VH-VL binders against UPF0246 protein Cphy_1568. Designs and how they scored, part 35

Target 1, 255 residues: UPF0246 protein Cphy_1568, of Lachnoclostridium phytofermentans (a9kqm9)
Amino acid sequence: MRIIISPAKKMVENIEALPVCGEPSFIDQTNQLLTYLKSLSYEEAKEIWNCNDQLATMNFERIASMNLKTKLTPAILSYQGIQYQYMAPEVLEKDQLEYIQEHLYILSGFYGILKPLDGVTAYRLEMQAKVNLSDKKDLYEFWGSLLYNKLREETDFILNLASKEYSKCIERYVTEDVRLVTCVFGERKGEKVIEKGTYAKMARGEMVRYMAEHKISTMSEVKKFDRLDFSYDENLSNETKLVFLKGESNVRDRK
Key: E = the ipSAE of ESMFold2; O = the ipSAE of OpenDDE; V2 = 0.75 times the mean of E and O plus 0.25 times the DockQ between their complexes.

## First folded at step 17 (VH-VL; framework fv_tixagevimab)

Design q6 (from p1 with heavy chain N104E; at its last look DockQ between E and O 0.73; V2 from the best seeds 0.00; counts 0 for: pae E 3.0 > 2)
Fold by ESMFold2, look of step 17:
Structure q6 (fold): chain C 255 residues (1-255), chain A 119 residues (1-119), chain B 109 residues (1-109)
Amino acid sequence: as target 1 above (255 residues)
Amino acid sequence: QMQLVQSGPEVKKPGTSVKVSCKASGFTFTRSAVQWVRQARGQRLEWIGWIVVGSGKTNYAQKFQERVTITRDMSTSTAYMELSSLRSEDTAVYYCAADFQYSESFDYWGQGTMVTVSS
Amino acid sequence: EIVLTQSPGTLSLSPGERATLSCRASQSVSDYYLAWYQQKPGQAPRLLIYYASERATGIPDRFSGSGSGTDFTLTISRLEPEDFAVYYCQQYGDSPPYTFGQGTKVEIK
């Protein structure tokens, strides 16, 4: 089994809680993207980053001085946000860290796919960015089947804990010999499931911790996830989608 | 330890200028942007402007544009905000806040500098 | 200039209750540039939420942000004694100046 998760837009550098233990698998493609980004005018780059002048100015300077080989941070520690707060990778026990390093991949518009302890530098490039490089119209075309093929060489079962923006780079290329199973975390409202983004991110991070703590390798074990008041719902699930519903914690909050 | 330390309180006469400093420590100053805001007693926070430290590029709120200058000194890791032609309504606590290492949020705030304008 | 209007102006609640604070923008704001701060008397603002819904480092999980476009919400699921303070939203998007709401004071009932 291999688990895919989203990156985060906010990144920090020079975290020493875990070692850097490798180079991103597609560093050559990352270098192509870096060269492309360096060739852009400020206005072209700002449009790709879709950000204000303060941040565009900062990122334009970052790209100009970026070195992909020095001052690196382990990927799992560099990304920040609720999903990563609930993973809390810096406090994993040795055997749990070994599990994560074996099973977990982080998707990235800039790096493609990352092992948790691959060395990265901070960047800004979302998978939906409209990069125009050679004959490629966007990053989904740029990465093509490369990311899926990497996973396919290692597993016939992919557990998808990534957002749609990122999981599309795998979903578009999945073949019949690989099972891709998406976890959905939501709340029931009538006959529908309502996803609330903050709780979904919490649950995705907590699922990674849960799996590392129990060294989970099967879909039946994944279905037993019950943290954050979520539980598996058999009726809303199928062979490619595992639906987890949040319990009635709202009853406590109404009072 | 990452922190912003501002200069001490100032008492100024109308028509003069004040220059508030904001010294950064425990992080790479050149990779930051600094915003300046103020808060008069009982009032909302009011944005004054920002500086991107690496380039020195600034942007000011229109209200302050003719009276404010935001600068930095890379060698001392210090940002400055100077407000001229002071009036009584400029009496406020002035804060610096920073976006460090391209974090895209203002995680760190200085302790504030009280500026009192009175005759 | 984007005006942020917070409601209510004052929210009087007891410890353990749920607080819901609203921030309405005069025009659309990208959620990437919407933040929430807590401020206690004599102190600098403290970042709670960035990107409208992401929790800053060290902020308890009882704080959550939501919303998009012109309507944003800060929720405190169970008020603790330390949460009685003034809360501000800020936008820092493409349309300078960066602006703050007028604040919502959460006080002990």
Scores: ipSAE 0.525, ipTM 0.814, lowest interface PAE 3.0, mean pLDDT 89
Fold by OpenDDE, look of step 17:
Structure q6 (fold): chain C 255 residues (1-255), chain A 119 residues (1-119), chain B 109 residues (1-109)
Amino acid sequence: as target 1 above (255 residues)
Amino acid sequence: QMQLVQSGPEVKKPGTSVKVSCKASGFTFTRSAVQWVRQARGQRLEWIGWIVVGSGKTNYAQKFQERVTITRDMSTSTAYMELSSLRSEDTAVYYCAADFQYSESFDYWGQGTMVTVSS
Amino acid sequence: EIVLTQSPGTLSLSPGERATLSCRASQSVSDYYLAWYQQKPGQAPRLLIYYASERATGIPDRFSGSGSGTDFTLTISRLEPEDFAVYYCQQYGDSPPYTFGQGTKVEIK
């Protein structure tokens, strides 16, 4: 089993918290992207980042001085956001860290795919960014099937906890020999499931933590997830989609 | 651990200038941005401007464009806000806030500096 | 200039109640650059939410941010006594000034 999650937009440097263990699998491609970004004019870069000139200036400066080999932070500790708060990697026990190091991958526009303890530097590059690198018009084309192939080499079962923006890099290349299962965290509204971004992020992080705590390896065990008032719904789920609904357990107990 | 410490209160006459300092500690100052915000008594927060520490590039609100200068000293990890041609309306608490490591969020704030402009 | 309008001006509630604060922008603001702050009397503002919906470090989960475009919301699911304060939104994703809303005071009923 391999688990895929989205990165966070905000990144921090934390060199001393945990040691870096390894480098990104596709560091050469990342270097290619970095070189490309460094070659851009301010205006070109600003367009890619899709931000104001003030923030573009900050990012332009960051890219100009970026070194992918020095002052690195473990990837799982670099990303900041609700998902990562609930994952709480900084308080994971040794065996739990080992679990995520083995099973968890973080998708990234800049690094492609990361293991939790890969050394990274802070960056700003979303997967949906439009880049003109070589004959590729965006990062989806740039990475192509490379990220999926990395996963395929390691497993025939991918648990998708990533957002659609990032999971696209994997979903479009899935072959018959690999089972990709997407977890959906939402609320029931009639016959529909409504996903709220905040709760989904919370649940995704909590799921990863849950899996690490219990050393989860099967889909059946994933279905037992019951944190944050979420519960598995069999009727809304199928072999490729696990639906967890918030607040349903309480309703059952009141009956 | 991470903190911004601002200079002490100031009492100024109209027409003079004030320079408030904001010293960062516990973090790498060179990879940050600092914004300055003021707040008159019982009033809303008012954005003054900000500086990208590494490049020294600044942006000011139009209201202050002609009177404010934001600078930084990387060697001392200190940001400065100087406001000239002071008026009574400039009486306020002035805050600095820092975005460390280009996080694009101002997580850390100084304690504020009271600037009083009176004749 | 982007103008942020917060509502209501004052919100009177009791501990344990849900608080919903609105921040409306005069023009579309990228969710990358909408923040919420809490300010207590005599204190500096404290960052609560950034990127419209991300909680700052150390912020309790009873605080949540949502919204996009021109409409943003800060929700406090269950008010604690320490939550009674003034709340500001700020946009810093567009051209200066990076304006604040006028604030919403959450006071005890």
Scores: ipSAE 0.525, ipTM 0.831, lowest interface PAE 1.5, mean pLDDT 92
ESMFold2 (binder alone), look of step 17: mean pLDDT 88; pTM 0.894

## First folded at step 18 (VH-VL; framework fv_tixagevimab)

Design r1 (from q3 with light chain S53T; at its last look DockQ between E and O 0.67; V2 from the best seeds 0.00; counts 0 for: pae E 2.2 > 2)
Fold by ESMFold2, look of step 18:
Structure r1 (fold): chain C 255 residues (1-255), chain A 119 residues (1-119), chain B 109 residues (1-109)
Amino acid sequence: as target 1 above (255 residues)
Amino acid sequence: QMQLVQSGPEVKKPGTSVKVSCKASGFDFTRSAVQWVRQARGQRLEWIGWIVVGSGKTNYAQKFQERVTITRDMSTSTAYMELSSLRSEDTAVYYCAADFQYSNSFDYWGQGTMVTVSS
Amino acid sequence: EIVLTQSPGTLSLSPGERATLSCRASQSVSDYYLAWYQQKPGQAPRLLIYYATERATGIPDRFSGSGSGTDFTLTISRLEPEDFAVYYCQQYGDSPPYTFGQGTKVEIK
């Protein structure tokens, strides 16, 4: 089994809690992207980063001096945000760290795919960025089937805990010999299941930690996830989609 | 310890200027952006401008464009905000805040500098 | 210039109750540029929420942000004594100036 998760926009550098243990698998492609980004004018780069002038100015300076081999931080500690807060990688025990290093991959517009302890530098490049490099119209075309092929070499079962923006780069290429199973975390609204982004991110991070704590390797074990008031719903689920519904509770009863 | 320490209180006469300092420690000042905001007693926060420390590039609210200058000294890890042609309505607490994570989220704030403009 | 209007102006509540604070923008604001702050008298603002919904490091899970476009909400699911303060929303989009709402004071009933 291999688990895919999304990165986060906010990244920190120089975290000492865990060691860097590896180099990103597609560092050569990352170098191509870096060279491309360094070739852009400010306005072109700002458009690709889709951000305000303050952040674009900071990133334009960062790109100019970026070195993919120095100031490295383990990927899983570098990304910040609710998903990573609930995963809490800095407090994982040694055997749990070994589990995630074996089973977990982080998707990235810049690096493609990352093991948790791969050394990264902070960057800004979302998978939906309109990069036009080597006759590719966007990053989905740039990465093509490379990321899926990497996963396919290692597993016939992919558990998808990534957002659609990122999982699309795997989903488009999945073949019949590999099962891709997506976890959906939501709440019932009439006949539909609605994902509230914040709760979904919390659950995705918590699921990784849950799986690491229990060394989970099967879909039946994944279905037993019941943290954060979520529970598996058999009726809304199928062979490729595991639906977890958040229970209704009074705010006075939650704590 | 990551922190921003601002200069002490100022009492100024109308028509003069004030320069508030904001000294950073515990993070890489050269990779940060600093914003300045102010708050008059009982009023909402009011944005003044930002500086990207590396390049020195600034942006100011139109209201302050003719009177404010935001600068920095990378050797002392200090940002400065200077407001000229002071008026009584400039009496406020002035804050600096920093983004050093390229996130446009301002996690760190100085303690504030009271500037009183009175005749 | 984007005007942020917060409501209500004051919430009088008891510890343990849920607080719901509204921030309405005069025009659409990208989620990536909406933040919420807590401020107590004599203190600097404290960042609670960035990108409309992301909890800042060290902020308890009882704080949550939601909304998009022109309507944003800060929720405190169960008020604790230290949560009685003034709360501000801020937008910092591409079109300066960055602006703040006028605040919602959450006070003990």
Scores: ipSAE 0.609, ipTM 0.833, lowest interface PAE 2.2, mean pLDDT 89
Fold by OpenDDE, look of step 18:
Formats: C-alpha cells, structure tokens, sequence
Structure r1 (fold): chain C 255 residues (1-255), chain A 119 residues (1-119), chain B 109 residues (1-109)
C-alpha cells in the first residue's frame, strides 16, 4: 500500500527538526523546473505562480538563489496547513515515522513526488500552474506518467488522500493491475455528500496519523477510521471510493 | 519564542516625523516580509505598506506614498516605519507584522506603538 | 483597490452558540489573498486563518474559514468566552493596498 497526499501551500524551513533521509526521486526534473523558473522575467514568473505582488517578489528572489542541495528540511515537516497539523508528524513515534516513510508519498508540483523524509527547500508552485517547458503546457504534462510509475513500481494499491488537483496526475494513468481507492470525507445532505475543505483536510491528516498509529495495511482497516466524528458509510462507498460521513455515529447511538 | 518588539510610545507635534522600530527575534528575519498597519482609536485596521526584507523592496498605500518610508536593518533584524508631515489624523497605534519565511501569512505581530500627534 | 465589507457589524451571541462572519470582496480574490484576524481590546491582531481556509498555528479547531471568489466566511462553531472580540478580514490582492474589512464585533448577548 502507498498513500498519496497533497502538499501544503505554505512551507517552512527547519533544518534542525529531523534529519533528512534521502533526496527526491525526481530531483533532476525539479532542477529542470528550477532552471526554467530562473530564466523567467518577473512578470512571466508571476503569471505562473498566479499570486500577488508580495508573494511574487519573494518567490522571485527565492528562486534566484535557490539551491536544491543545501539547507534542506524533511518534506513532511516543511509543509504547513490543517492537513499537516492533524497529521502532526513532529510528534510521531519512531515506528510511526518509519511507517509513513515507507507508505506515504506527498505529491508536489515542484518535486513531483516526495517521501516524508526527503530533503526539500521551500517553494511555491502548484500542480495546476501553467508552464511552457519542453513543449509542455502545464505541470501535468511535464510530469506525465512519471509519478504514477514511481508508485506502480512499489505497489498495486494506492490510497488516495490527495485533492483532485494533485491526484489527477496519478488517476489518469492508473492501470488495471493497480487499485486506486479515494477517500471522501464529507457530510450527508440529503442524497448528496458535501465535502467541506477544512474538514476534509483535517480528516486526511488524521487518517494518515491513524494509519501510522495502527500500522494499517488493508482497506478493511482503513474503513475502521472513526476519528473527528467521521464514520465509514458502506452504502455510499464502492471499490474505488471510501466515503466517510461526519456526524453519523451520533445519530446511530441515539437510536 | 518568535516575536516582534516595537519601540515605545511617541508624542509628536504636527509637521514633524516619527520613526517606529520593530525588532524581530526567534526567526530568520532576512527571509521575511514586514507590513505596517495602524489603527486609530475605535477604528478599523489600516494598511500602510510592506517591505521584503531580503531585497528591501517596498510598496505603500496610495494614501501614505508621499509621507511614509519603510526600511529594514538586517544586521539588527529591525524594520522601521517613518511617517513625516504628521497630522492629528495620524494619531493611532501602529503595528508591524511579519510573515514566516515568505509565507505571506502574517503570524507575528508587534505589540503596537502609540503615536500621538498633538499641538 | 479591493474593498472588503464585513457583516454583520455586530454579532451578539451567547457562549456555546455558532458564529458566522462574512467578508465580501468588491472583486474576486484568490484564496491566497484572504486572511482573518482576531483582535481583543488593547491587543494586537492575531492571525486566525490564512489562505482563506488554513488555520494558523495554535488556533483552536472551532475556528474555520471558507469561501472563494468574493464571498468568504469565518465560522466559530461554539463560542467560548475568550472568543468575544473584533474580527477582521484582510485581502492580499494582486496589487496593494492589502486592505482590511471594517471588522465584525462579536459581543456577548
């Protein structure tokens, strides 16, 4: 089993927190992207980043001096956001860290795919960014099937906890011999399931933590996830989708 | 641990200038941006401007472009906001805020500096 | 410039109740551009939410941000006594000024 998650937009650099163990699998492609970004004017770069002047200015300066080999932070500790708050990698036990190092991958627009302890530097580049590099019009084309193939080499079962924007780069290349299962965290609204971004992020992080704590390796065990008032709904789920509903357990207990 | 400490309160006459300092500690000041915000008593927050510490690049609100200068000293991890041609309407608490490692999220705020402009 | 309008101006609620605060932008704003702050009397603002939906470090999970485009919402699921304060939204638009809303005062009923 391999687990895929989305990165966070906000990144921090902390070279003292945990030791880096390994480098990104596609560091050469990352370097290619960096070289490309360095070749751009401010306006061109800003367009790609699709951000405000302040962010563009800071990112432009950062890119100009960026070194992919120095002052590195473990990937899992570099990303900041709700998902990672609930994952709480900084307080994981040794065996839990080993679990995520083995099973967890972080998708990235800049690095492609990361192990938790891969050394990274802070960057700003979303997967949906439009680039003109090597006759590719975006990062989806740039990475192509490379990221999926990396996963395919290791497993025939992928648990998808990533957002659509990032999981797309994997989903489109899934072959028949690989089972991709997507977790959906939402609330029941009539016959529909509504995903709220905040709760979904919370649940995704918590799921990773849950899996690490219990050394989860099977889909049946994933279905037992019951944190943050979420519970598995068998009727809404299928072979490729696990649906967890918030607040349903309380209703069951009252009956 | 990470904090911004601003200079003390100021009492100024109209037409003079005030320079407020904001000293950072506990984080890499050189890889941050600092914005300045003021707030008159009982009023809303008002954005003044910002500076990218590394490059020193600044941008100011139109209202202040002719009177404000934001600077930084990387050696002392201190940002400055100087406002000239002071008027009574400039009486307010002035805040500095810094983002964390170019995140453009201003997690850290100074305690504020009261600037009083009176004849 | 982008103008942020917060509503309501004042929200009177009791502890334990749900608070919903609105911030409307005069034009579309990316999620990169929207933050929420809490300010108590005599204190500096405190960052609650950034990038419209991300919760700042140390902020309780009863605070949540949502929305996109021109409509953003700060929700406090269950008000605690310490949550009674003024709340501001700020936009980091494509170009300065990075304006604030006029604020919403959450007061005890």
Amino acid sequence: as target 1 above (255 residues)
Amino acid sequence: QMQLVQSGPEVKKPGTSVKVSCKASGFDFTRSAVQWVRQARGQRLEWIGWIVVGSGKTNYAQKFQERVTITRDMSTSTAYMELSSLRSEDTAVYYCAADFQYSNSFDYWGQGTMVTVSS
Amino acid sequence: EIVLTQSPGTLSLSPGERATLSCRASQSVSDYYLAWYQQKPGQAPRLLIYYATERATGIPDRFSGSGSGTDFTLTISRLEPEDFAVYYCQQYGDSPPYTFGQGTKVEIK
Scores: ipSAE 0.589, ipTM 0.857, lowest interface PAE 1.2, mean pLDDT 93
ESMFold2 (binder alone), look of step 18: mean pLDDT 89; pTM 0.913

Design r2 (from q3 with light chain S53T D94E; at its last look DockQ between E and O 0.66; V2 from the best seeds 0.00; counts 0 for: pae E 2.02 > 2)
Fold by ESMFold2, look of step 18:
Structure r2 (fold): chain C 255 residues (1-255), chain A 119 residues (1-119), chain B 109 residues (1-109)
Amino acid sequence: as target 1 above (255 residues)
Amino acid sequence: QMQLVQSGPEVKKPGTSVKVSCKASGFDFTRSAVQWVRQARGQRLEWIGWIVVGSGKTNYAQKFQERVTITRDMSTSTAYMELSSLRSEDTAVYYCAADFQYSNSFDYWGQGTMVTVSS
Amino acid sequence: EIVLTQSPGTLSLSPGERATLSCRASQSVSDYYLAWYQQKPGQAPRLLIYYATERATGIPDRFSGSGSGTDFTLTISRLEPEDFAVYYCQQYGESPPYTFGQGTKVEIK
């Protein structure tokens, strides 16, 4: 089994709580993207980053001096945010860390796909960015089937804990020999399930931690997830979708 | 320990200038942006401007454009905000805050500098 | 410029209660540029939430942000004694100047 998760927009550097163990699989493609970004004018780069002048100015300077081989941080520690807070990778035991290094992949617009301990440098490039590199109109076309093919070489079962923006890179290319199963974390509204983004991120991080603690390898074991007051719902689930519902006791009305 | 330490309180006469310093430690100052914000007694926070430390590029709120200069000294890891032609309405606590590591969030704030302008 | 209007001006609540603070923008603001701060008397603002919904490092999970476009909310699920303070929203989008709301004071009743 292999697990995919989203990156985060906020990144930090120089965290040495865990070692860097490896190079991103698609570093050559990352270097192509870096060369492309370095070739842009300020105005062109700002448009791709879709950001204010303060951030665009900072990132333009960062790209000019970026080196993909120096000042590296393990990917799993570099990304910051609620999903990563609930995963808490810095406190995983040795066997749990070995589990995620074997099973977990982080998706990235800049790196493509990352193992948790791959060395990265901080960047800004969202998967939906409208790059025009060679004949590719966007990053989804740039990456093509490369990311899925890497997963396919290693597994016939992909557990999807990524957001749609990122999982699209895999979903578009899934073949019949690989099962892709998406976990949905939400609240029941009639016969529909609504996802609150923050709670979904918390649950995705907690699911990774749960799986590492129990060395989960089967779908039946994934269905036993019961943290953060979520529980599996058979009636809303199917062979490609595992639905987890948050209990009513966590909804509190004002007086 | 990542911190921003600002210069001490100032008492100024109308029509003069004040220069407030903001010294960074515990992170690479050259990779940050610094914003300056003020807060008058009983008022909301008011943004003055920012500087991207590496390039030295600045942006100021139009209200302050003709009176403010934000600078930095990379060798001492210090940002400065100078406000000229002081008026009694400029009496406020002035804060610096840093966006460290290109994160687009201002995680670190200085302790504030009280500037009092009185006739 | 983008005006942020916070409501209510004051919330009087007891420890253990849920606080819901609103921030309305005069025009649409990308989530990426919306932050929430806590400020106690005599202290600098403290970042709570960035990117509209992400918790800053070290902020307890009882704090959460939500909303998009023109309507944003800070929720404190169970107030603790240290949470009684003034809260500000800020936007720092492409249209300068960066602006703050007028604040919501959360006080003990």
Scores: ipSAE 0.637, ipTM 0.846, lowest interface PAE 2.0, mean pLDDT 90
Fold by OpenDDE, look of step 18:
Structure r2 (fold): chain C 255 residues (1-255), chain A 119 residues (1-119), chain B 109 residues (1-109)
Amino acid sequence: as target 1 above (255 residues)
Amino acid sequence: QMQLVQSGPEVKKPGTSVKVSCKASGFDFTRSAVQWVRQARGQRLEWIGWIVVGSGKTNYAQKFQERVTITRDMSTSTAYMELSSLRSEDTAVYYCAADFQYSNSFDYWGQGTMVTVSS
Amino acid sequence: EIVLTQSPGTLSLSPGERATLSCRASQSVSDYYLAWYQQKPGQAPRLLIYYATERATGIPDRFSGSGSGTDFTLTISRLEPEDFAVYYCQQYGESPPYTFGQGTKVEIK
């Protein structure tokens, strides 16, 4: 089993938190992207980053001096956001860290795919960014099937906890011999499931933590996830989708 | 641990200038941006301007472009906001805020500096 | 410049109730550009939400941000006594100025 998650937009650099263990699998492609970004004007770069003047200015300066081999932070500790708050990698026990190092991958627009302890530097580049590099019009084309192939080499079962923007880098290349299962965290509204971004992010992070705590390796065990008032709904789920509904457990206990 | 400490209160006459300092500690000041915001009593927050610490690049609100100068000293991890040609309407609490490692999220705020402009 | 309009101006609620605060932008704003702050009397603003939906470090999970485009919402699921304060939204638009809303006062009923 391999688990895929989305990165966070906000990144921090902390070289003292945990030791880096490993290099990004596609560091050469990342270097290619960096070289490309360094070749751009401010306006061109800003357009790619799709950010405000402040961020563009800071990122432009950062890119100009960026070194992918120095002042590195473990990937899992570099990303900041709700998902990572609930994952709480900084307080994981040794065996839990080993679990995520083995099973968890972080998708990235800049690095492609990361192990938790891969050394990274702070960057700003979303997967949906439009680039003009090597006859590729965007990062989806740039990465192509590389990210999926990396996963395919290791497993025939992928648990998808990533957002659609990132998971589609994997989904579009899935072959028949690989089972991709997407977790959906939402609330029931009639016959529909509504995903709220905040709760979904929370649940995704918590799921990773849950899996690490219990060394989860099977779909059946994933279905037992019951954190944050979420519970598995069998009727809404299928072979490729696990649906977890918030607030349903309390109703069961009252009956 | 990470904090911004601003200079003390100021009492100024109209037409003079005030320079407020904001000293950072506990984080890498050189890889941050600092914005300045003011708030008159009972009023809303008002954006003044910002500075990218590394480059020193600044931008000011149109209202203040002719009167405000934002600077930084990387050696002392201190940002400054100088406002000239002071008028009574400039009486307010002035805040500095810094983002965390170019995140463009201003997590850290100074305690505020009261600037009083009176004849 | 982008103008942010918050509503309501004042929200009177009791502890334990749900608070919903609105911030409307005069033009579309990316999620990168929207933050929420809490300010108590005599204190500096405190960052609650950044990038429209992300919680700042140390912020309780009863605070949540949502929305996109021109409409953003801060929700406090269950008000605690310490949550009665003024709340501001700020936009980090395409270009400065990075304006604030006029604020919403959440007061005890």
Scores: ipSAE 0.651, ipTM 0.877, lowest interface PAE 1.0, mean pLDDT 93
ESMFold2 (binder alone), look of step 18: mean pLDDT 88; pTM 0.905

